# Miniprotein binders against q9vhn3, part 13

Target 1, 154 residues: q9vhn3
Amino acid sequence: MDPDDDLVLENEAEEIERLQLPEELKKPIDPEEEDERVARIEFNCSGCEMHEMVHYFGRKPPFALGVIYPEDNYVMRDPFQPPPPRWQSKPEYYIAMGTKCSICSKTVCKDPGCSFYYTASFCLPCGKEELKNWPPEAQARIRKQMSVSQGRQT
Short names: E, the ipSAE of ESMFold2; O, the ipSAE of OpenDDE; V2, 0.75 times the mean of E and O plus 0.25 times the DockQ between their complexes.

## First folded at step 8 (miniprotein)

Design y4 (at its last look DockQ between E and O 0.74; V2 from the best seeds 0.69)
Fold by OpenDDE base, look of step 8:
Structure y4 (fold): chain B 154 residues (1-154), chain A 83 residues (1-83)
Amino acid sequence: as target 1 above (154 residues)
Amino acid sequence: SDEDLQKLEEQIERLEQRLREIKEQLERGDKETVEKLLDMLYEIFELAMKIAKETGDPEMLWRLFELLFRAYRLLKQAKRMRK
């Protein structure tokens, strides 16, 4: 009746407790974080009648995992998704609403009838003028976009 | 790779086509468009996140975010039509 069997069981329980990764202290969602879910930034498109409240303006939304915009964007948290449970850091969906025109700084939405992108974002009026300076391929792409957007207003 | 870029372009074109079809359905008063638009939003978003992680191509990302925005507008419209 070999005495060695009893010693193995006690050490495994303590090692399992040590290997329990410290429960990341579920930092109580600071009441300030609940405030972060309220859209406080006004977004008004200069090209259309769109008016929305959004959550962020900048290049790196804190709720956007790994996405960096080349320009400052107005970004809204997905209004159709229930807020993730406080304990689940599920990536939230979001919608980039628009930007500022790189020339005139007017706010424009991402609708093809309000803005286009080539190296930077442009409102349609400014972009039409700049288009003349772009490579033919870029011009063709933007003209195609403009034709599609005009066909929707009819 | 050029092949990967072509595949992505084809995917974007398919999404654009689907969005056009959903828009036409919405204009016809189809009530099932809300679910289709939600599914599409998530599909576009997942593709955008994939591209952001793999290449970070700003033009492709812009196109996807444009599609996402358009889908959002349609979804907002569709929800208003259900009320």
Scores: ipSAE 0.752, ipTM 0.898, lowest interface PAE 0.6, mean pLDDT 85
Fold by ESMFold2, look of step 8:
Structure y4 (fold): chain B 154 residues (1-154), chain A 83 residues (1-83)
Amino acid sequence: as target 1 above (154 residues)
Amino acid sequence: SDEDLQKLEEQIERLEQRLREIKEQLERGDKETVEKLLDMLYEIFELAMKIAKETGDPEMLWRLFELLFRAYRLLKQAKRMRK
């Protein structure tokens, strides 16, 4: 391999430094961003009583660039890998833990024994009632999902 | 267009099947499941981001975020068992 090809990125970096980056790129750390990285929101699933501390509740978490959820979600930053530095534009991994049921507003995790999705998210009891009015193929799909969580339904 | 959606559906189904296989391996005590689950988290997440950008299909996104949630739960279990 030609060594000059390996140095293309370094030459590019040197040119960027000479361009004197905009003042916005040198802004000090925003306290609001630091607070957002702390997991302060309790998540308790009403279906299985799972408990986690999560980082965000809403449709557009600041750390999940390019993703807007159709519903408000409880979102946790990946606990198994270090977060990327704030100055990097690389995607950050995250886990959507659950939502509020569209009918009763109870908090439920994404486990099939606790919640289901068809046009909106539902807890198990509300979803079972709404399922009766859905097209047959949708009913079959949701019932299949429910069978994966055998022994957790009452 | 419908062909593109079919390809995405097939990718999701392959990931769902792979997670079921890894879950069975974990239940049998396979100690290599931690690395497999971590790799799966990356794959599921990248596919979810692709679908969010290309279609935004909420049912496909729900399936992938559910799958990611399940992989996360299994990874926690696998890490606990390795200690």
Scores: ipSAE 0.594, ipTM 0.810, lowest interface PAE 1.3, mean pLDDT 76
ESMFold2 (binder alone), look of step 8: mean pLDDT 83; pTM 0.798

Design y5 (at its last look DockQ between E and O 0.48; V2 from the best seeds 0.00; counts 0 for: pTM E .771 < .8)
Fold by OpenDDE base, look of step 8:
Structure y5 (fold): chain B 154 residues (1-154), chain A 83 residues (1-83)
Amino acid sequence: as target 1 above (154 residues)
Amino acid sequence: SDEDLQKLEEQIERLEQRLREIKEQLERGDKETVEKLLDMLYEIFELAMKIAKETGDPEMLWKLFELLFRAYRLLKQAKRMLE
């Protein structure tokens, strides 16, 4: 009667419980957030005069199923689409308005004249400084973007 | 796959070109033209969203989001012109 059989199965349940990713505390949808369709977050671009009210700030907008942003984004529901019927969980179109510069944390819109992306989001001033540290291919891409954006401001 | 990524990049470039054309037309357009441009912008928006769902590349996603943002601004402008 070989003693090795008492592999105590009891510890597997505890380990599975530990491996349960902490339930993302579903922040109780504040019942006062009743009208999820009302944009309540102020978005101000530091690079231009754009001012908008948006619906979400973060990486996982609840209305953008399956999309995870690499960084926190200001996200607006599509203002031109009629609200879907409550029974239709159709993902609404949404617009990423902007983000925070990874260096200076200033809010910038997605306009190529205000921000660019390489591994992270940058405002133009910070990105110009960081550009020197990037691979030549990345530098070329960003320079191209900057040239196109400057041509539009004329 | 790299091939899939290249195809997506080409699609994005085509959408960008179309958006530029729309912008130029919008600046010169009358009310009827603006309405047509709105429809085209929505088509671009839908296509961009479709592509965004099909790719997980952060750089490509950024390009798509930028495109959508620009499209939104044009739509907003067009809507104001109709108002």
Scores: ipSAE 0.540, ipTM 0.800, lowest interface PAE 0.8, mean pLDDT 80
Fold by ESMFold2, look of step 8:
Structure y5 (fold): chain B 154 residues (1-154), chain A 83 residues (1-83)
Amino acid sequence: as target 1 above (154 residues)
Amino acid sequence: SDEDLQKLEEQIERLEQRLREIKEQLERGDKETVEKLLDMLYEIFELAMKIAKETGDPEMLWKLFELLFRAYRLLKQAKRMLE
């Protein structure tokens, strides 16, 4: 038989063994808990310096049963509690961090100083330009919101 | 019904006022009250999510999500104060 094939087979078997059973995989783990706690989507607000890692982008997060967002949202699971074990049904909190501006597609958080909503979400710059085209009562409501948001909010 | 929708709007207004009061107390930096404020923030989360399941109005949902976001920021602040 060919020694080169024998050498490759030995190295391949050794690497497969290491890949199949790495030290980390030998530990008792619950893959569903690991997956539910992993926030893989980056959220950066273009209107402030907020940065978070979130779990979902869309309208129907699987962990928030019964609520459909009016727009695609960046959604975080409760950052202060691990997801509930499979044998326990308890409420978990989740937070819609923000969305994309419907005009410029920049990501903005839900702070009133960064975005607002009228039929769609807008960052402040785009919303200020679109405000002029809205009914007078809607303009007044949003201008009031923007003037209040100039105060400090935490 | 219209009465039920107006009740939901009143509940949202009450939640917003409670959130403002919590924000003012946290801005004082009083660590002794922070544990109580955490309980109040979690209650706001529960009530806001309950209301969100009852309404289909996009503007009301957006307002609830804004309140939840603001509550999250205060909760994060309160947790940092307890470290």
Scores: ipSAE 0.560, ipTM 0.778, lowest interface PAE 1.2, mean pLDDT 73
ESMFold2 (binder alone), look of step 8: mean pLDDT 84; pTM 0.808

## First folded at step 9 (miniprotein)

Design z2 (at its last look DockQ between E and O 0.54; V2 from the best seeds 0.65)
Fold by OpenDDE base, look of step 9:
Structure z2 (fold): chain B 154 residues (1-154), chain A 83 residues (1-83)
Amino acid sequence: as target 1 above (154 residues)
Amino acid sequence: SDEDLQKLEEQIERLEQRLREIKEQLERGDKETVEKLLDMLYEIFELAMKIAKETGDPEMLYKLFELLFRAYRLLRRAKRMEE
């Protein structure tokens, strides 16, 4: 397990909230917008102990201008920046946390030790089975990813 | 173009290398990793947005979002270590 995995963030959501800029730096957000900024979607990775609250699940986050995911993604607003002023339609930064495995529908984070992408997203167990059916170049790429992720567990 | 793709791959490789170096610095207890990780996070994000707009290549986008996610995890760790 990557020593980064041993960060059992018991409450990653609370830690994110602590890492968020003090509310005093949050300009009075319209109560309606305040509600949209609360992360209400639970994200739980089946491959690691990551558990966080996120803002969106889908292909087109409303705060992500011009980005369409090929698959439904769990997406969090950037917790490290103040919200853009309403009048500045600047694209907000965000983090894509993870997705569902295209085979077994288990939620997985984007860590290379939990998932990989080839035409679709896979958890490692499902991907290992599908790997046998892929072109040699794709297989080599995924095997390299798996070796790097396993080497962190040592 | 193939040349543009190669340049993007090289950029991604450089980002991966920088991320590894920052991780090693963090593991050594070096200071100022938070700022480096923030800079990297936004650099990755901007590159992702550029690619999304120009090509929309899902594999490249996935790789950038993976890197972004990894940078985010390290940034959270770095912030906790500075507290």
Scores: ipSAE 0.757, ipTM 0.900, lowest interface PAE 0.6, mean pLDDT 86
Fold by ESMFold2, look of step 9:
Structure z2 (fold): chain B 154 residues (1-154), chain A 83 residues (1-83)
Amino acid sequence: as target 1 above (154 residues)
Amino acid sequence: SDEDLQKLEEQIERLEQRLREIKEQLERGDKETVEKLLDMLYEIFELAMKIAKETGDPEMLYKLFELLFRAYRLLRRAKRMEE
């Protein structure tokens, strides 16, 4: 029978309202969004011992905000920072881990000791054969890149 | 166009040089490499997005993908050394 106790309860809502987080931060995560955040794709480089779980394979990762890769890539979301809230439409950071060789389809990482790019991505064995068919200037550039990769970097 | 391309190539070369320098610091056991590698990772990423949107040059874009991947691998190594 204490009406003052009831009046105190009526004022509690104003205190809670002041501490309430923005509505967009409380929205439940769509199952489709949850699936995109799970790294379910195995990436294993055939040219080295690199392996990772990645989020996407293709040319247009949904989290890459309108960026299209020249060819299918294994893509990982930034593992070091949380993604920006989707309502901000800010770019999310991501890492292209590797591709399939355009000749033999073996998976290779972006390390210059495992693959290189000229018009398409190649593992080193396939690329060395394709290199012979390219303009001399392109051959010289790629051979220089490959020689540097065989130093302390390999 | 050739002058713009040259400026972008110079930016990429500078980034690669910085990455090599940070790699050497990591190999010497320098404890400050994690933050430097994070800064590099994001700088390389921003340049890659600029090239993808402005020119779409696949050779430059893939060079930046390579640098980004190499920075990521070094960052993983640096974080493991701090643990």
Scores: ipSAE 0.612, ipTM 0.816, lowest interface PAE 1.2, mean pLDDT 77
ESMFold2 (binder alone), look of step 9: mean pLDDT 83; pTM 0.786

Design z3 (at its last look DockQ between E and O 0.41; V2 from the best seeds 0.63)
Fold by OpenDDE base, look of step 9:
Structure z3 (fold): chain B 154 residues (1-154), chain A 83 residues (1-83)
Amino acid sequence: as target 1 above (154 residues)
Amino acid sequence: SDEDLQKLEEQIERLEQRLREIKEQLERGDKETVEKLLDMMYEIFELAMKIAKETGDPEMLYKLFELLFRAYRLLRRAKRMEE
């Protein structure tokens, strides 16, 4: 397990909230906008102990200008950036946390130790089975990813 | 173009290498990793937005969002270590 996995963030959401800029730096957000900025969607990775609250699940986050995901993604607003002023339509930074495995529908994070992508997203167990059916080049790429992720566990 | 794709792959490889170096620095207890990780996150994000606009290549976008996610995890760790 990557020593980064041993960070059992018991409540990653609470830690994110603590790491967020003090509310005093949050310009008064319209109460309606405040509600949209509260992360209300639970994200729990089936491959690791990551558990966080996120802002969006789908292909087209409303705060992600011009980005369309090929699959439904769990997406969180960047907790380290102050919210853009309403008048500045600057694209907000965000983090794509993870998705659902295309085979078993389990939620997985984007960590290479939890999932990989080839035409679709897979958890490692499902992906290992599907890998046998893929072109050799794709297999080599995924095997390399798996070796790097496992080498971190050592 | 194939040349553009190769250039992008090289950029991604450089980002991966930087991320590994920052991780090693963090593990050694080096300071100023938070700023480096933030800078990297923004660089990755800007590159992702560029690719989304220009080509929309899902594999490249996935890789960039993976790197962004990994950088984010390291950033959270780095911030906790500085507290």
Scores: ipSAE 0.773, ipTM 0.907, lowest interface PAE 0.6, mean pLDDT 87
Fold by ESMFold2, look of step 9:
Structure z3 (fold): chain B 154 residues (1-154), chain A 83 residues (1-83)
Amino acid sequence: as target 1 above (154 residues)
Amino acid sequence: SDEDLQKLEEQIERLEQRLREIKEQLERGDKETVEKLLDMMYEIFELAMKIAKETGDPEMLYKLFELLFRAYRLLRRAKRMEE
């Protein structure tokens, strides 16, 4: 007869858990798994009107097996096909939407009019300054890419 | 493997040229572009997976990510035009 075993109002929740009620409400669903299948990360390009909800930001998206990005990327699952079942381990189709500029950290999409990559990703304003520090042949290549991205048909 | 690397670079260049051609077709109102863009997106993706596994060359990968993104934007535009 231990007085410590008395029922008080504060121990009602513990008794419910110990009786395992209601059992039908046990749902071993990992919320983080569900969040990754739902596009909850907002992606806004600072260089254009591009806006999307994406699934992942980082270097190692769990649904893109066999790929490690050199930088953190905003990554979206293919919106035109359903994802594979959770119990199946195989690669999914995905789209890398953009990155953060290595200098100013502004978010930019992968359109050549908004960003480019040379050893790192740059928004156009920061990239134009960094371009001056590169070998002349690299400067010429990147300037040509930026000129084509402006919609010229040559 | 320098010959293999050059073949991959040529394949990427051909994909970019095809994407420019499909963009022009879409701008002229060609209604057949949705299937072409879907096929192209999956071709670009499969090549990116191959390069990631075999070489890991970040410049080639980022070029393919750029092409895939450009194809995706055109596909969204083409899908809206079917409405």
Scores: ipSAE 0.643, ipTM 0.836, lowest interface PAE 1.1, mean pLDDT 76
ESMFold2 (binder alone), look of step 9: mean pLDDT 83; pTM 0.791

Design z4 (at its last look DockQ between E and O 0.51; V2 from the best seeds 0.68)
Fold by OpenDDE base, look of step 9:
Structure z4 (fold): chain B 154 residues (1-154), chain A 83 residues (1-83)
Amino acid sequence: as target 1 above (154 residues)
Amino acid sequence: SDEDLQKLEEQIERLEQRLREIKEQLERGDKETVEKLLDMMYEIFELAMKIAKETGDPEMLYKLFELIFRAYRLLRRAKRMEE
């Protein structure tokens, strides 16, 4: 297990809230916008102990201008930036946290120890089975990714 | 072009190497990793947005989002260590 996995963030959501810029730096957000900025979607990775609240699940986050995911993603607003002023249509930074395995539909984070992507997202168990059917080049790429993730467990 | 793809792959490899180096610094208890990780996250994000606009290659985008995610995890750890 990557020592980064031992960060049992008991309440990653609360820690994110603490790491968020003080409310005083949050310009008065319109109450309607305040509601949109509260992360209300639970994200729980089946491959690791990561548990967080996120803002969006889908292909087209409303705060991610011009980005369309090929599959539904759990997406969090960047907790380290102040919200952009309403008048500045600047694209907000965000974190794509994870997705659902295309085979078993389990939620997995984007950590290479939990999932990988080739034409679709896979958890490691499902992906290992599918890997056998892929081109050699794809197999080599994914095996390299898996080796890097496992090398962190040592 | 194949050349453009190769350049992008090299850029991704450099980003991965930098991320590993920052992780090692964090593990040694080095200071100022928070700023480095923030800078890296935003650099990768800008690259992702560029690719999304230009090619929309889902594999490249996924790799970049993976790197952002990994940087984010390290950033959270780094912030906790500075508190």
Scores: ipSAE 0.790, ipTM 0.912, lowest interface PAE 0.5, mean pLDDT 87
Fold by ESMFold2, look of step 9:
Structure z4 (fold): chain B 154 residues (1-154), chain A 83 residues (1-83)
Amino acid sequence: as target 1 above (154 residues)
Amino acid sequence: SDEDLQKLEEQIERLEQRLREIKEQLERGDKETVEKLLDMMYEIFELAMKIAKETGDPEMLYKLFELIFRAYRLLRRAKRMEE
């Protein structure tokens, strides 16, 4: 009338049912990690008026382990995949959206019609002023880039 | 080695050419462009992480980040066109 087996099997069934809950329900959310997953930084390209909310501005995004940018970059976490499980220290995919121009500090995206990189990042107007002092092969490469992007200059 | 660097630069050039081809497919309305762009974006990202780990060459990394960004823009456009 009062079997002892209900304590053993029903406890295991409840434990199995709880183990099948979604991972987010079994693990507390770290508020500081959750805060970094919210895109709060406004990115506006001065060259093409692209507007995005991004997750980080700087040289070493916390979610991009092992990467240090040579300049401050606006970085967006991958919007097309769920992030790795919170309890793992695995890198996730991300997108470097753009930088500030090394001369005028205007924000520009990485589109070749808005900016280019040669030892530093430049918006097209500042880069056109600076490129005349560069080696001929660098000048040719950058001028070719600007020619294919002539509809995107500021 | 110098041969490894040349092979890597050729790989990047092929990725850029493939991105241009996918852009043309998108402009023709070809289906499944979203999946091709996702695959390409992640392939370029994995190459960028390898280069960052092995050399950290900023010009090569910035080129790969540019290609990832261009793939992202096309991907946004492709998803909007599917809707």
Scores: ipSAE 0.683, ipTM 0.849, lowest interface PAE 0.8, mean pLDDT 77
ESMFold2 (binder alone), look of step 9: mean pLDDT 82; pTM 0.777

Design z5 (at its last look DockQ between E and O 0.45; V2 from the best seeds 0.64)
Fold by OpenDDE base, look of step 9:
Structure z5 (fold): chain B 154 residues (1-154), chain A 83 residues (1-83)
Amino acid sequence: as target 1 above (154 residues)
Amino acid sequence: SDEDLQKLEEQIERLEQRLREIKEQLERGDKETVEKLLDMFYEIFELAMKIAKETGDPEMLYKLFELLFRAYRLLRRAKRMEE
């Protein structure tokens, strides 16, 4: 368990909402836009106890200008900043939370203790099996990641 | 260029090191980590956008989004400790 996992917040979504800027500082968003700003997609990591509501699942978040993910990602809008003014076509900040394992389709977060990426995203169990088929350099990189993530569990 | 790639890798390593240092500070109960984490969060994000625009290297982008995610988790923790 990542030492950050010890803060298993039963309701990470509620905490994010608390950490969001007060609604009073949010300029009135068009009711139609308000609906789009509500996180409605459930994200549950199979590798840790992270549970959050996110805004998007896919390769092309509508609020992410110029970014296309190679795989479907769970994506959350930046909870630490007020929404950009409607008149400013500034790209929003956002966080890619996780994806589905390319082998077993389980949802995993981007934490090194839950997943890794080499040509595709893998959960740790599936990735360990696939690792044997990869180039030595890739194997070394992933083994290093795994050692660091395991050292955080002690 | 290979030189540009090396520079980017070095930048990523520096970001990782800074995140580790801030994490250690947070674990010691040091205050004022929120501002540092916010700065890093947006620095990482901007670098990701730069790479997305210039090269679109999926491995580098993944690494930056991983770092961004880690910064996010630390930032949430830091904010809770200030409450």
Scores: ipSAE 0.784, ipTM 0.911, lowest interface PAE 0.6, mean pLDDT 87
Fold by ESMFold2, look of step 9:
Structure z5 (fold): chain B 154 residues (1-154), chain A 83 residues (1-83)
Amino acid sequence: as target 1 above (154 residues)
Amino acid sequence: SDEDLQKLEEQIERLEQRLREIKEQLERGDKETVEKLLDMFYEIFELAMKIAKETGDPEMLYKLFELLFRAYRLLRRAKRMEE
């Protein structure tokens, strides 16, 4: 579909210039908005081999309208469509790649073989330690998830 | 209401089942899985937005965030196979 094979590279400046926008609309008012259109934040999962460049780290990306993450997340803008022109304000799609573990602060992706969520996000090693203090049904849930961790290549 | 919540949970389960089925199709070498995965990707996202606005339920949202991530990973794999 999208001919851009890299998926992490955005051609925002060329698109804006092609549209012949007024000078005020061609430049971002907010420097943080300009940075979020280019994937400059490195994301490395400590639980697998995943490495991505993402656009934002935090709870409320400027390009996300109406969704606030309960924890700081590494967030990538939709890599399957070209970025919208800066003069257009519209809802965008995005993906939370992962979080920092609530105990050890290691970065983990959202793959079930790398992290687990129970009231907070944990890498699997820290989740195993916290598991001891959880209700039996929550313990069963994470143990089931860990039994399928061999399929991390999803 | 509780009936509306149950319907949303059932919709999430159906999405997870569909994603598993598409993953199996990809493993079988079906070259037309990219379009199916794109449809799933945007459908999962739209449901997550709806749940965030209507309930804010963190368990359902985290499941949808996980499904969206898994769809992304499969999409990257499927697009590489098309090339």
Scores: ipSAE 0.628, ipTM 0.821, lowest interface PAE 1.1, mean pLDDT 76
ESMFold2 (binder alone), look of step 9: mean pLDDT 81; pTM 0.773

Design z6 (at its last look DockQ between E and O 0.43; V2 from the best seeds 0.64)
Fold by ESMFold2, look of step 9:
Structure z6 (fold): chain B 154 residues (1-154), chain A 83 residues (1-83)
Amino acid sequence: as target 1 above (154 residues)
Amino acid sequence: SDEDLQKLEEQIERLEQRLREIKEQLERGDKETVEKLLDMMYEIFELAMKIAKETGDPEMLMKLFELLFRAYRLLRRAKRMEE
């Protein structure tokens, strides 16, 4: 008999996914909840001297309901505004601090002097090399940002 | 619609202008900046949640997250200055 190799591979992957999903759902809530309320992730911007401890790195922070970032973000709960009561269905206040450059993977904050976003996030050095591949409108916008952010004003 | 998107873009531009003005006030030592920054961060966050829910426009969201980050950094500086 000729079994379909694609069918066999798909069955193996689907079985692994099913086993993995129930395992993830079995995790205790309290320890994970306590870990996410503590800022344990170090954020250091490679473009400036900014350093912060943040709460999450990824695309879907559990405390930021209804938001999925287009790329992995370092996210911190707002230290100046307390979270709403848990019985309220209101989003917690948070701040997206920065990302990894889509080319070199260096960590950069959202300051215009350190990074910019066009379809993906770039540190300024990598973005300068990629600009030539972009539509003229995007090039003009980013060049304007770079000229101001470089601090070279007359 | 295009008219609604244009209004949102204008709102974001006004927020950025206001943030630049507050930064200048902070650099002069104006002590009213903390409350202005808190109000501004609230407005930016609410607009970001609205855009995420209604359109999901990633360029506008990333700009709002940039503005929120910049306001947060200014607020930290303003709070340290009050000490």
Scores: ipSAE 0.658, ipTM 0.848, lowest interface PAE 0.9, mean pLDDT 75
Fold by OpenDDE base, look of step 9:
Structure z6 (fold): chain B 154 residues (1-154), chain A 83 residues (1-83)
Amino acid sequence: as target 1 above (154 residues)
Amino acid sequence: SDEDLQKLEEQIERLEQRLREIKEQLERGDKETVEKLLDMMYEIFELAMKIAKETGDPEMLMKLFELLFRAYRLLRRAKRMEE
């Protein structure tokens, strides 16, 4: 049991909305910008019960200036940050939630209990098979990452 | 440089250790974990942006995004516990 599994929020999206900064702290966003700030892309991890609405799916989020993901990622704007003032070119914080497994195309979150990255992203089942073909050093690294996800028991 | 890479790996290891410590604090019911997690998230994010700009190393970048995601999940948990 992923210790984060005990925090199965029935609706993680609703909770994020509740945990967002009060609207009073949100400067009036242009209605057109408000629409762009609504998360409309469904993200469901096949490895855990995480379900979220996110803002972007792809390699180059429009709010992530200068960042290019190696693969298409589900990306959420940081819900804990106030929207940057229009006059401040400060890049928004954002979170890469997950991606698709490069082998089976199942959606997985970034949690080590659900996926890992080595040259590409893998779900754990596919990655375990591919791991056998990798250099020993890479195998050791990934095994260590997998152990940290299981180490919730100690 | 190899030295720069080693330094970065050490930084990531320190972040991982710090994240584990915060998780343990949260599990003990310690207060002020929200602020620590926010600070960590911003630190991870800034480091990721630096790497993206300087080297673009996808392995390091993806590791930082993993850490950022983990910190975010813990932050959500911490906020719920303070509510």
Scores: ipSAE 0.759, ipTM 0.901, lowest interface PAE 0.6, mean pLDDT 86
ESMFold2 (binder alone), look of step 9: mean pLDDT 83; pTM 0.801

